# Miniprotein binders against q96jn8r1131to1294, part 200

Target 1, 164 residues: q96jn8r1131to1294
Amino acid sequence: TLEFLENHGKNILLSNGNRTATRVASYNQGIVVINQPLVPQLLVQVRIDFLNRQWTSSLVLGVITCAPERLNFPASACALKRAAWLLRGRGVFHNGLKICEKFGPNLDTCPEGTILGLRLDSSGGLHLHVNGVDQGVAVPDVPQPCHALVDLYGQCEQVTIVNP
Below, E stands for the ipSAE of ESMFold2; O stands for the ipSAE of OpenDDE; V2 stands for 0.75 times the mean of E and O plus 0.25 times the DockQ between their complexes.

## First folded at step 16 (miniprotein)

Design g28 (at its last look DockQ between E and O 0.91; V2 from the best seeds 0.00; counts 0 for: pae E 1.7 > 1.5)
Fold by OpenDDE base, look of step 17:
Structure g28 (fold): chain B 164 residues (1-164), chain A 83 residues (1-83)
Amino acid sequence: as target 1 above (164 residues)
Amino acid sequence: SKEEELFKRAEELAKKALYLLEEGDYWRAAYLYLQAAELALEAGNPELAFEYARKAIELAKKSGNEFILKWAEDLLEKIKEEL
């Protein structure tokens, strides 16, 4: 069963069998990691449950290849400078450096109810899914094992892991 | 050895890059060559790293991807220091 790890950002409260993450304070410290590593063809999806429109930015999606259970989470995913591939807005980042500016829909403007997914293909390419639609390869190669990461940042205050 | 593993990984990425290049996917190919260069350098093979970095630069230019271009150029300078 897919769940968020107990090791998470300081402002996160887990519920619903650790399938729901809620940021209960401030606008940051909201990183969560899904327990099972991404394996080829495994689609991991989260639904945006609640947005707080007083903020401008929203959630960050991505994967990490470091051991998530031992990770000392920074206040935001953008501070991860190693072993991290992130999707923020329409940008794709690797270890904090932008590698693509216009990929997929703008994550900062996804409304509540949007279902976002990550999937590795057979070649190790990382795909973004939005409401069940494959947006293409965000990162052509990600080392394995890797774990899906969600940063409940800014507007995004709650997400829930959902089954495909 | 660790270096051998890194080397093999670099070659795998380069092969993937070549495949993407044949499909006309320039920026993703550029990124893969960039990563291959990083791994080759870590493996202690600056000559191979140099080759991959140059390919990354070329393909980044073709794709118009300034981000990968900058990264690859910075890496190239680092590689030159180890040649």
Scores: ipSAE 0.880, ipTM 0.941, lowest interface PAE 0.5, mean pLDDT 96
Fold by ESMFold2-Fast, scan of step 16:
Structure g28 (fold): chain B 164 residues (1-164), chain A 83 residues (1-83)
Amino acid sequence: as target 1 above (164 residues)
Amino acid sequence: SKEEELFKRAEELAKKALYLLEEGDYWRAAYLYLQAAELALEAGNPELAFEYARKAIELAKKSGNEFILKWAEDLLEKIKEEL
């Protein structure tokens, strides 16, 4: 029973039992967080429902290790300077610092219908899944507990949580 | 104590880094040694932090990861101030 938390970026509207997030304005203020911690082997997946290609970059996803209910979200996830591990474009970022230049496919080019997944392995490594295919270890160890985060930035205006 | 928890976490990360190094995964091993060095420094053990940071620099150079290299070099300078 995965849902997006009601604490979210100000441009987000939740629907479909809090399983669909829509950014209704601008290009930013679109951060959403999954309601349950990402425990080992749990695969959390979202589908890209709608892309507005007038913007240049697209969604960001990853994990945070701070309590989601205590967060005042910045305009974009990449502004998070603490407790955040994010995938943007082809890059992997820890607290705003790039740690890998090229990992997996370019998230800025994923089409509508793409299913993106996050999973922790038994060693605490964070994996990205794209259309069911494990892309490998993006971050080799993430502190726990952690929560999956999606930033509906730029092109990405709607995502829906989907079952594995 | 908090220091004991930080120290234990640093050792766990260093052990994972060694496993990744044995698998030839240089940049991820460098990242874990870097994280272990930060935790060891926070735990009040700059000597251990120095050893981990040195290993992170070596492996970051070997992997060609300029981002982890810069981070590890900056951390090593901070560690030297506490030795």
Scores: ipSAE 0.777, ipTM 0.896, lowest interface PAE 0.8, mean pLDDT 92
Fold by ESMFold2, look of step 17:
Structure g28 (fold): chain B 164 residues (1-164), chain A 83 residues (1-83)
Amino acid sequence: as target 1 above (164 residues)
Amino acid sequence: SKEEELFKRAEELAKKALYLLEEGDYWRAAYLYLQAAELALEAGNPELAFEYARKAIELAKKSGNEFILKWAEDLLEKIKEEL
């Protein structure tokens, strides 16, 4: 079953059988990782449960290829400089470097209830899904194994893993 | 060895980049050539890394992706130090 790993950002509280992550302090230290690696047939989906519009930026989605069980997490996903591909706002980033300015919707404006999904295609391309709609290939090749990552940053204070 | 695996991966990415180029997807092709260049350099083959980085620059310019272009140009300068 899909769950968030017990190894997570220090401001995260896991609940609901480790399927719900809540950031309980500040605006950062909110990285969570899905316990199973992505494979082409696996769609990992999270629902945005609670947003605090006091903050300007919102959640970051992506994947990492380093082993997540013992990873020392930085304060925010944007500080990941190795083995990371991230979607932030409308931008696509690899190891902290922007590679695309506009892909998919602006994550900073997604409302509560939005369901965001990540999957690999058969060629190793990383796809974003928004409310069941495939946004296309964000990154054309991501090595396996990789794990889905969510950074409950800024506005985003709670997400829940949901079934496809 | 690690170098052999990196080289094999670099060639794999270059082949995928060629496929994307044939489909007209210039910025994603440039991105894959850039990744292939970094792997070739890490594998100790700066001549191949140079070739891939030049292709990445060419395709990044063609696509108008200034972010990949900047990255590829910086990598090319780094590769020149090892030629």
Scores: ipSAE 0.560, ipTM 0.824, lowest interface PAE 1.7, mean pLDDT 92
ESMFold2 (binder alone), look of step 17: mean pLDDT 88; pTM 0.872

Design g29
Fold by ESMFold2-Fast, scan of step 16:
Structure g29 (fold): chain B 164 residues (1-164), chain A 83 residues (1-83)
Amino acid sequence: as target 1 above (164 residues)
Amino acid sequence: SKEEELFKRAEKLAKKALYLLEEGDYWRAAYLYLLAAEEALEAGNPELAFEYARKAIELAKKSGNEFILKWAEDLLEKIKEEL
């Protein structure tokens, strides 16, 4: 079953059978990774459970292609400069480099209860789903194997893995 | 070999880029040509990498994607060091 890996950012506490991640301190050190590779057709979904409006930016999500159980996570996912494809705000990033200015809704403004999904299509394109709606291809070809990553940054202090 | 795997991946990326180009998706096609150029360069084929990077610059300009354009220009300078 889908769970968050025990290897995570130092401010994360896992609960609910490792399916809920809570950032218990500060605004950073909140990276979590799904335990199963993101294979074509698998839709990995997380629900935003709690937002702390003290902070201005919010969660980041995407994929990494390095071995997740041996990763030394940086303070924020945006510091990853290799093997990472991330969605932050409205931007799409390849290894820390912005490749698209405006894609999908602004992740910094998604309210509590929003369900965000990541899926690979048959051609290896990475799709973002928001409340069940496919936003299209954010990244046209992601190397495989890859793993879904969520960075509970800023406002987003809790997410839970949600099954269809 | 690793070089053969990289070359094969470069070719697949370039074919996918061509498909996106034919669909009018210029910036994603440019992105895939850039990835193809990186793989070709690592495979030891800077001539092929140069061709892909040049195509990426053309398509990034057509799409108005300044981020892909800068990456393509930076990669082209790196490729020139290997020619």
Scores: ipSAE 0.718, ipTM 0.867, lowest interface PAE 0.9, mean pLDDT 91

Design g30 (at its last look DockQ between E and O 0.93; V2 from the best seeds 0.00; counts 0 for: pae E 1.6 > 1.5)
Fold by OpenDDE base, look of step 17:
Structure g30 (fold): chain B 164 residues (1-164), chain A 83 residues (1-83)
Amino acid sequence: as target 1 above (164 residues)
Amino acid sequence: SKEEELFKRAEELAKKALWLLEEGDYWRAAYLYLLAAELALEAGNPELAFEYARKAIELAKKSGNEFILKWAEDLLEKIKEEL
């Protein structure tokens, strides 16, 4: 069963069998990691449950290859400078460096109810899914094992893991 | 050895990059060559790293991807220091 790990950002409260993450304070400290590593063809999806419109930025999606259970989470995913591939807005980042600025829909403007997915293909390419639609390869190669990461940042205050 | 593993990984990425290039996916190919260059350098093969970095630069330009271009150019300068 897909769940968020107990090791998470300081402002996160888990519920619903650790399938729902809620940021209960401030605008940051909201990183969560999904327990099972991404394996080829495994689609991991989260639904945006609640947005707080007082902020401008929203959630960050991505994967990490470091051991998530031991990770000391920074206040935001943007501070991850190693073993991290992130999707923010329309940008794709590797270890904090932008490698693409116009990929897929703008994550900062996804409304509540949007279902975002990550999937590794057989070649190790990381795909973004939006409401069940494959947006293409965000990162052409990600080392395995890797874990899906969600940063409940800014507007995004709650997400829930959903099954395909 | 660790170096051998890095080298093999670099070659795998380069092969994948070549495939992407044949598919017309320039910026992703550039990115993979960039990664291959970094691995080759770490493996102690600056000559191979140089080749991969140059490919990354070329393809970054073709794709108009300034981010990978800048990254690859910075890496190229680092590689030159070890040649």
Scores: ipSAE 0.878, ipTM 0.939, lowest interface PAE 0.5, mean pLDDT 96
Fold by ESMFold2, look of step 17:
Structure g30 (fold): chain B 164 residues (1-164), chain A 83 residues (1-83)
Amino acid sequence: as target 1 above (164 residues)
Amino acid sequence: SKEEELFKRAEELAKKALWLLEEGDYWRAAYLYLLAAELALEAGNPELAFEYARKAIELAKKSGNEFILKWAEDLLEKIKEEL
């Protein structure tokens, strides 16, 4: 079963059988990682449960290839400089470097109730899904094994893992 | 060995980049050629790294992706130091 790992950002409280993550302080320190690596046929989906609109930026989605159980998380996912591919706003980033200006929807404007998904295709491409709709290939090649990551940053205060 | 592993991975990325190029996906092709160039350089093959980096630059220009272009141009200068 899909759950958030116990190793997470320090401002995160896990609940609902570790399927719900809440950022309970500040605007950062909210990184969570899904316990199973992405494989073809696995769609990892999270629902945005609560947003705090006093912040400008919102959640970050992505994948890491570092072993997540012992990873020492930075304050924000954007500070991951190795083995990380991230979606922020409409941008796509590899190890902190922007590689695409506009992909998919603007994550900073996704409302509560939005369901965001990540999966690998058979070629190693990372796909974003929004409310069940495949947005295409964000990153054309991600090494396996990799784990899905959510950073409950800024606006995003709670997400829940949901089934497709 | 580590070098052989890196070289094999670089070739795999270059093959995927060519497939993306044939599909008209220039920025993703450029990105994969750029990664292949970095791996080839790490594997101790600066000549192949040069070839891949030049391809990445050309395709980044064609796509208008200024982020990949800047990265690829910086990498090409680094590769030239090892030729």
Scores: ipSAE 0.683, ipTM 0.878, lowest interface PAE 1.3, mean pLDDT 92
Fold by ESMFold2-Fast, scan of step 16:
Structure g30 (fold): chain B 164 residues (1-164), chain A 83 residues (1-83)
Amino acid sequence: as target 1 above (164 residues)
Amino acid sequence: SKEEELFKRAEELAKKALWLLEEGDYWRAAYLYLLAAELALEAGNPELAFEYARKAIELAKKSGNEFILKWAEDLLEKIKEEL
């Protein structure tokens, strides 16, 4: 069963059998990682449960290829400069470098109730799914093994893992 | 050897880039050629790295992707130092 790892950002509180992550302070220190590698055919999905409009930017999603159990998380996922492929706002980032200006919907404007998914295709391409709709390949050929990461940044204060 | 593994990975990325190019997916193809160029350079083959980086530049221009273009141009400067 999919759960968030106990190793997470310092402002995170896990509940609901480690399937719900809540950021309980500030706007950062909200990184969580799924407990098993993102393998082809596995669709990892999270639902946005609560947005705080005090902040302007929101949730970041992506994958990391380093071992998450021993990782000292930075304050924001976008500070990761190695082994990280991230989707933030409308952009796609490879180790902190933007590689695509506009991909899929703007993650900063997704409302509460939105279900966001990550999946690897058989060619190693990373796909974003939004409310069940495949947005296409955000990153071609992600190295494996990799792990799905969610950064509850800014507006996004709570997410819950949901089954397909 | 480590160089052989880097070379094989570079070739795999270049083959995937070619498939994307055939599908008309220019910026993703440019990205994979760019990664292949980095691996070829690390493997000690600047001639191959040059070919891949040049292809990445061409495809980044076709797609209008200024970010991959700048990265590829910066990499090409490093490759030229090894030629």
Scores: ipSAE 0.789, ipTM 0.899, lowest interface PAE 0.8, mean pLDDT 92
ESMFold2 (binder alone), look of step 17: mean pLDDT 89; pTM 0.881
ESMFold2, look of step 18: ipSAE 0.608; ipTM 0.851
ESMFold2 (binder alone), look of step 18: mean pLDDT 88; pTM 0.882
OpenDDE base, look of step 18: ipSAE 0.871; ipTM 0.936

Design g31 (at its last look DockQ between E and O 0.94; V2 from the best seeds 0.00; counts 0 for: pae E 1.6 > 1.5)
Fold by OpenDDE base, look of step 17:
Structure g31 (fold): chain B 164 residues (1-164), chain A 83 residues (1-83)
Amino acid sequence: as target 1 above (164 residues)
Amino acid sequence: SKEEELFKRAEELAKKALFYLEEGDYWRAAYLYLLAAELALEAGNPELAFEYARKAIELAKKSGNEFILKWAEDLLEKIKEEL
């Protein structure tokens, strides 16, 4: 069963069998990691449950290859400088460095109810899914094992893991 | 050895890059060559790293991806120091 790890950002409260993450304070400290590593063809999806329009930025999606259960989470995913591939806005980042400016829809403007998915293809390419639609290869190569990461940042205050 | 593993991984990435290149996907190919270059350098093969980095630069230019271009150019300079 897919669920968020107990090791998470300081402002996160887990509920619904650890399938729902809620940021209950401030605008940051909201990183969560999904327990099962991504394996080829496994689609992991989260739904944006609640947005706080007070902020401009929103959630960050991505994967990490370090051991998530022992990770000391920074205040934001943007501070991850190793073993991290992130999607923020329309940008794709590797270890904090932008590798693509315009990929897929703008994550900062996804409305509540949007379902975002990550999937590794057979070659190790990381795909972004939006409402069930494959947006293409965000990162053409990600080492395995890797874990899906969600940073409940800014507007994004709650997400829930959903089944395909 | 570790170096051998890195070398093999670099070659795998380069092959993967070639696939994307054949599909006309230049920035993804560039990124893969960039990664291959980094691994080749770490494997102690600056000559191969140089080759991959140059390919990354070329393809980054074709794609108009300035981010990968800068990254690859910075890496190229680092590689030159070890040639």
Scores: ipSAE 0.876, ipTM 0.938, lowest interface PAE 0.5, mean pLDDT 96
Fold by ESMFold2-Fast, scan of step 16:
Structure g31 (fold): chain B 164 residues (1-164), chain A 83 residues (1-83)
Amino acid sequence: as target 1 above (164 residues)
Amino acid sequence: SKEEELFKRAEELAKKALFYLEEGDYWRAAYLYLLAAELALEAGNPELAFEYARKAIELAKKSGNEFILKWAEDLLEKIKEEL
């Protein structure tokens, strides 16, 4: 069963059997990681439960290749300059470097109820799914093993893991 | 041994880049050639790194991806220093 790891950003509270993550303070320190490596054919999905529109930016998601169980997370996922492939706003980032300006929908404007998914294809390409629709290959090759990461940044204060 | 592993990984990335290129997907192909170039350089083969970086620049230009183009151009200058 998919769960969020108990090692997470300091502003996170886990509930619902570690399947719901809530950021209880500020706008940052909201990184959570899925408890299993993202292997090909595994679709990891989270639903946006609550948005605080006081902030302008929102949820970031992607993968990291460092071991997450004892990682000291930075204040935001965008501070990761190594071993991180992230989707933020309209962009795709490889270790902090933007590699694509416009991919999929703008994550800063996805409404409550949106289901966002990450999946590796058989060739190691990272896909984004939005409400069940494959947006295509966001990152053509991610090293393995890798772990799905969600940063409850800014507007996004709560997400819940949902089954495909 | 580590050099051998890096070379094998670079070759895998270059093959994947060719697949994207054959599908007309220029920026993803450029990104993969760029990764292959970095690994080839790390493996001690700047000649191979140069060939991959040159392909990445050409494909980044065709795709209009200015971010990958800048990265590839910077890497090519670094590769030239090792030749």
Scores: ipSAE 0.806, ipTM 0.904, lowest interface PAE 0.7, mean pLDDT 92
Fold by ESMFold2, look of step 17:
Structure g31 (fold): chain B 164 residues (1-164), chain A 83 residues (1-83)
Amino acid sequence: as target 1 above (164 residues)
Amino acid sequence: SKEEELFKRAEELAKKALFYLEEGDYWRAAYLYLLAAELALEAGNPELAFEYARKAIELAKKSGNEFILKWAEDLLEKIKEEL
């Protein structure tokens, strides 16, 4: 049911029924979006399948509230300056502005096999899950509808949508 | 009725901020007041925006969150131009 949208970063190749995204060139142009908006009952999870450790930075997770089907994605999620909330490294960002220095684990050090999840709670708070463990509220309010986003940046070359 | 929707949303965010404040979660409360201030300003209510931005500044200071503090202070200066 959950798939990556056909509208994605230019360096992405979709496979496995659009449930796997691979960055096939460079270090960027790797934004993918999940095909359904987040709702409180929905836990969107991706597994890190392959990392290239030559880079120091890794994937970015987050949400956008713009309709994603025709959106022109920037080269990197960090350039999203409107309607975006991102988890990068240990930080939380809204529209390019850091709002929290340290939340949850450092995404730049998550190994292959790590399962990362995003969900909304009933009050509109965005939660991060790591290997099934709720890390708490990363962003206390995200408007609906919002769409889960992964940027296969730097180290991160492949992720797969997995079921809870 | 865009202004009415923005105003209502700002009030919802302020109520949520109060919930976090009651729990002692100052940075999340500050962030929510900051969002409420932005919406109140966009709704054409700079006096309410000023109130929310001042609350955001107070709570950002209590939390030690310098990033939200800088954002809230910049917003407050912008709001003052419209008072």
Scores: ipSAE 0.618, ipTM 0.840, lowest interface PAE 1.6, mean pLDDT 92
ESMFold2 (binder alone), look of step 17: mean pLDDT 89; pTM 0.891

Design g32
Fold by ESMFold2-Fast, scan of step 16:
Structure g32 (fold): chain B 164 residues (1-164), chain A 83 residues (1-83)
Amino acid sequence: as target 1 above (164 residues)
Amino acid sequence: SKEEELFKRAEELAKKALRLLDEGDYWRAAYLYLLAAELALEAGNPELAFEYARKAIELAKKSGNEFILKWAEDLLEKIKEEL
């Protein structure tokens, strides 16, 4: 059973058996992490439940290779300079360094109801899935163990874990 | 040892990069060669790090990926100090 960890950003409120994360204040402090390592072929999916269009940018999605249970979360995932591979807008980032300018659809424009998925392939490549469609390899090799991370940044104020 | 583990990981990444290159996936191959170069340098093998960084530069240019290119060029300067 997939759940969000109880260790999360300070503006997060968990509900629905820790399967729904809501950012209740501001635009930041909204990082949540899935409770199980992202093992090869496991598809972790979240649905965008609520967007606040007062903000311009939206959620960040990715993986971290540090232990999440005691991690002191920064205000935004983009502040992570170690052990982080993130998808933001159309960019792919390794420890804060952009490694790809234009990958997949723009995460800043995905509407409510969009289902976003992360999966490792058998070669350790990180895939993004959008509404069930594999966008391809965002990062060709992610060290393991790694953990799926969602940053409810800006517009995205609520997500829910969705099983297939 | 830690150095042996780093070297082995660098070789694994370079092998994956070669497979991606065979598939015509230039920027992802460049990224993996770049990571292999970092690990080779950390493992105390600047000669191997140089070869991997040079391949990363070539493939980053071929793919037009300016971000990996800049990273690889910066790493190459560090490698040259150890040669």
Scores: ipSAE 0.773, ipTM 0.897, lowest interface PAE 0.9, mean pLDDT 92

Design g33 (at its last look DockQ between E and O 0.88; V2 from the best seeds 0.00; counts 0 for: pae E 2.3 > 1.5)
Fold by OpenDDE base, look of step 17:
Structure g33 (fold): chain B 164 residues (1-164), chain A 83 residues (1-83)
Amino acid sequence: as target 1 above (164 residues)
Amino acid sequence: SKEEELFKRAEELAKKALYLLEEGDYWRAAYLYLLAAELALEAGNPELAFEYARKAIELAKKSGNEWILKWAEDLLEKIKEEL
């Protein structure tokens, strides 16, 4: 069963069998990691449940290859400088460095109810899914094992893991 | 050895990059060559790293990807220091 790890950002409260993450304070400290590593063809999806329009930025999606259960989470995913591939806005980042400016829809403007998915293909390419639609390869190669990461940042205050 | 593993991984990425290139996917190919260059350098093969980095630069330019271009150029300078 897919669920968020107990090791998470300081402002996160887990509920619904650890399938729902809620940021209950401030605008940051909201990183969560999904327990099962991504394996080829496994589609992991989260739904944006609540947005706080007070902020401008929103959630960050991505994967990490370090051991998530022992990770000391920074205040934001943007501070991850190793073993991290992130999608923020329309940008794709590797270890904090931008590798693509315009990929897929703008994550900062996804409305509540949007379902975002990550999937590794057979070649190790990381795909972004939006409402069930494959947006293409965000990162052409990601080492395995890797874990899906969600940073409940800015507007994004709650997400829930959903089944395909 | 660790170096051998890094070298093999670099070659795998380069092969994957070549495949993407044949499909016209320039920026992703550039990124893979960039990674291959980093691995080759770590493997102690600056000559191969240089080759991959140059390819990354070329493809980054073709794709108009300024971010990978800068990254690859910075890496190239680092590689040159070890040649």
Scores: ipSAE 0.856, ipTM 0.931, lowest interface PAE 0.6, mean pLDDT 96
Fold by ESMFold2-Fast, scan of step 16:
Structure g33 (fold): chain B 164 residues (1-164), chain A 83 residues (1-83)
Amino acid sequence: as target 1 above (164 residues)
Amino acid sequence: SKEEELFKRAEELAKKALYLLEEGDYWRAAYLYLLAAELALEAGNPELAFEYARKAIELAKKSGNEWILKWAEDLLEKIKEEL
């Protein structure tokens, strides 16, 4: 079964059998990683449970290709300049470089209850799913193995892993 | 060798880029040509890296993707230093 790893950002508290992540302080230090590699066709989904709208930006998600079990996480996923492919706002980022300005919906405005999913297709393309709808290929070739990452940044203070 | 493995990976990415180009997906094709150019340069083939980077610039311009364009232009400058 899918769980968040025990290695996470320092402001994270895991509950619900490590399937719910809550950021209990500030606006950062909220990175969590799924406990198994994102293999082709596996759909990893999280639901946005709670938004604190006093902050400006929100949840970031994507994949990393470094081993996450002992990784010293930065304060924000956007500080990752190697081995990271991230979706933030409407942008797509390769190792901190923007490669697409407007992809899918704006993650900074997704409401509570939104279900966000990541999936690799058979060609290694990374897909974003929003409320069950495939948004298409965000990144056409992601090295493997890779791991799904969620950064509970800014407004997003709680997410829960949900099954398809 | 490591160089042969990098070269083969670069060719695989260029092949995927060509498929995307044929489907009219210009910015994703540009991105894959950029990755192929980086691998070709790392493999010690700046001539091939130059060809891939030029293709990435062309496709980034065609798609209006200014971010991939800047990355491709920066990489092309680096490649020119090794020609």
Scores: ipSAE 0.790, ipTM 0.900, lowest interface PAE 0.8, mean pLDDT 92
Fold by ESMFold2, look of step 17:
Structure g33 (fold): chain B 164 residues (1-164), chain A 83 residues (1-83)
Amino acid sequence: as target 1 above (164 residues)
Amino acid sequence: SKEEELFKRAEELAKKALYLLEEGDYWRAAYLYLLAAELALEAGNPELAFEYARKAIELAKKSGNEWILKWAEDLLEKIKEEL
């Protein structure tokens, strides 16, 4: 059973059997991690439940290879400088460095109801899915084990884990 | 040893980079060569790291990916300090 880990950003409140994460203050401190590592054939999906259009940018999606149960999370995922691969806006980032300008849709413009998914392929490539549609390989060769991460940043105030 | 593990991983990444290059995926190939260069440098093999970083620069230029190019050039300067 997929759930968000109890170790999460300071501004997160978990509900719905730890399948729903809500950022209850400010614009940051909203990092959550899925409780099982990614393995080939596992598609981890979250639905954007609520956006606050007061903010300009929105959620960040990605993976980390550090064990997440005891990590001290930074205020935002973009400050992860080690063992992290992130999708932010239209960019792909590794350890804070941009490696691709445009991949898939702009996450800052995804509306409420959008379902975003992550999975590894058999070659270790990280795939993004948007509303069930595979967007291709964002990052080749992500080491295992890796853990799916969502940063409820800016506009994004609530997400829920959903089945494929 | 740790150095042997890092070196073998660097070679695996370089092999995957070659497969991506043969498919015409220049920026992802350049990215994997950069990872291989970092691992080779950590393994104490700055000559191999230099070769991988030079490949990454070539492919980043071909792909037009200025972000990977900047990273590769910075890494190459770092590697030169170890030669």
Scores: ipSAE 0.504, ipTM 0.799, lowest interface PAE 2.3, mean pLDDT 91
ESMFold2 (binder alone), look of step 17: mean pLDDT 88; pTM 0.871

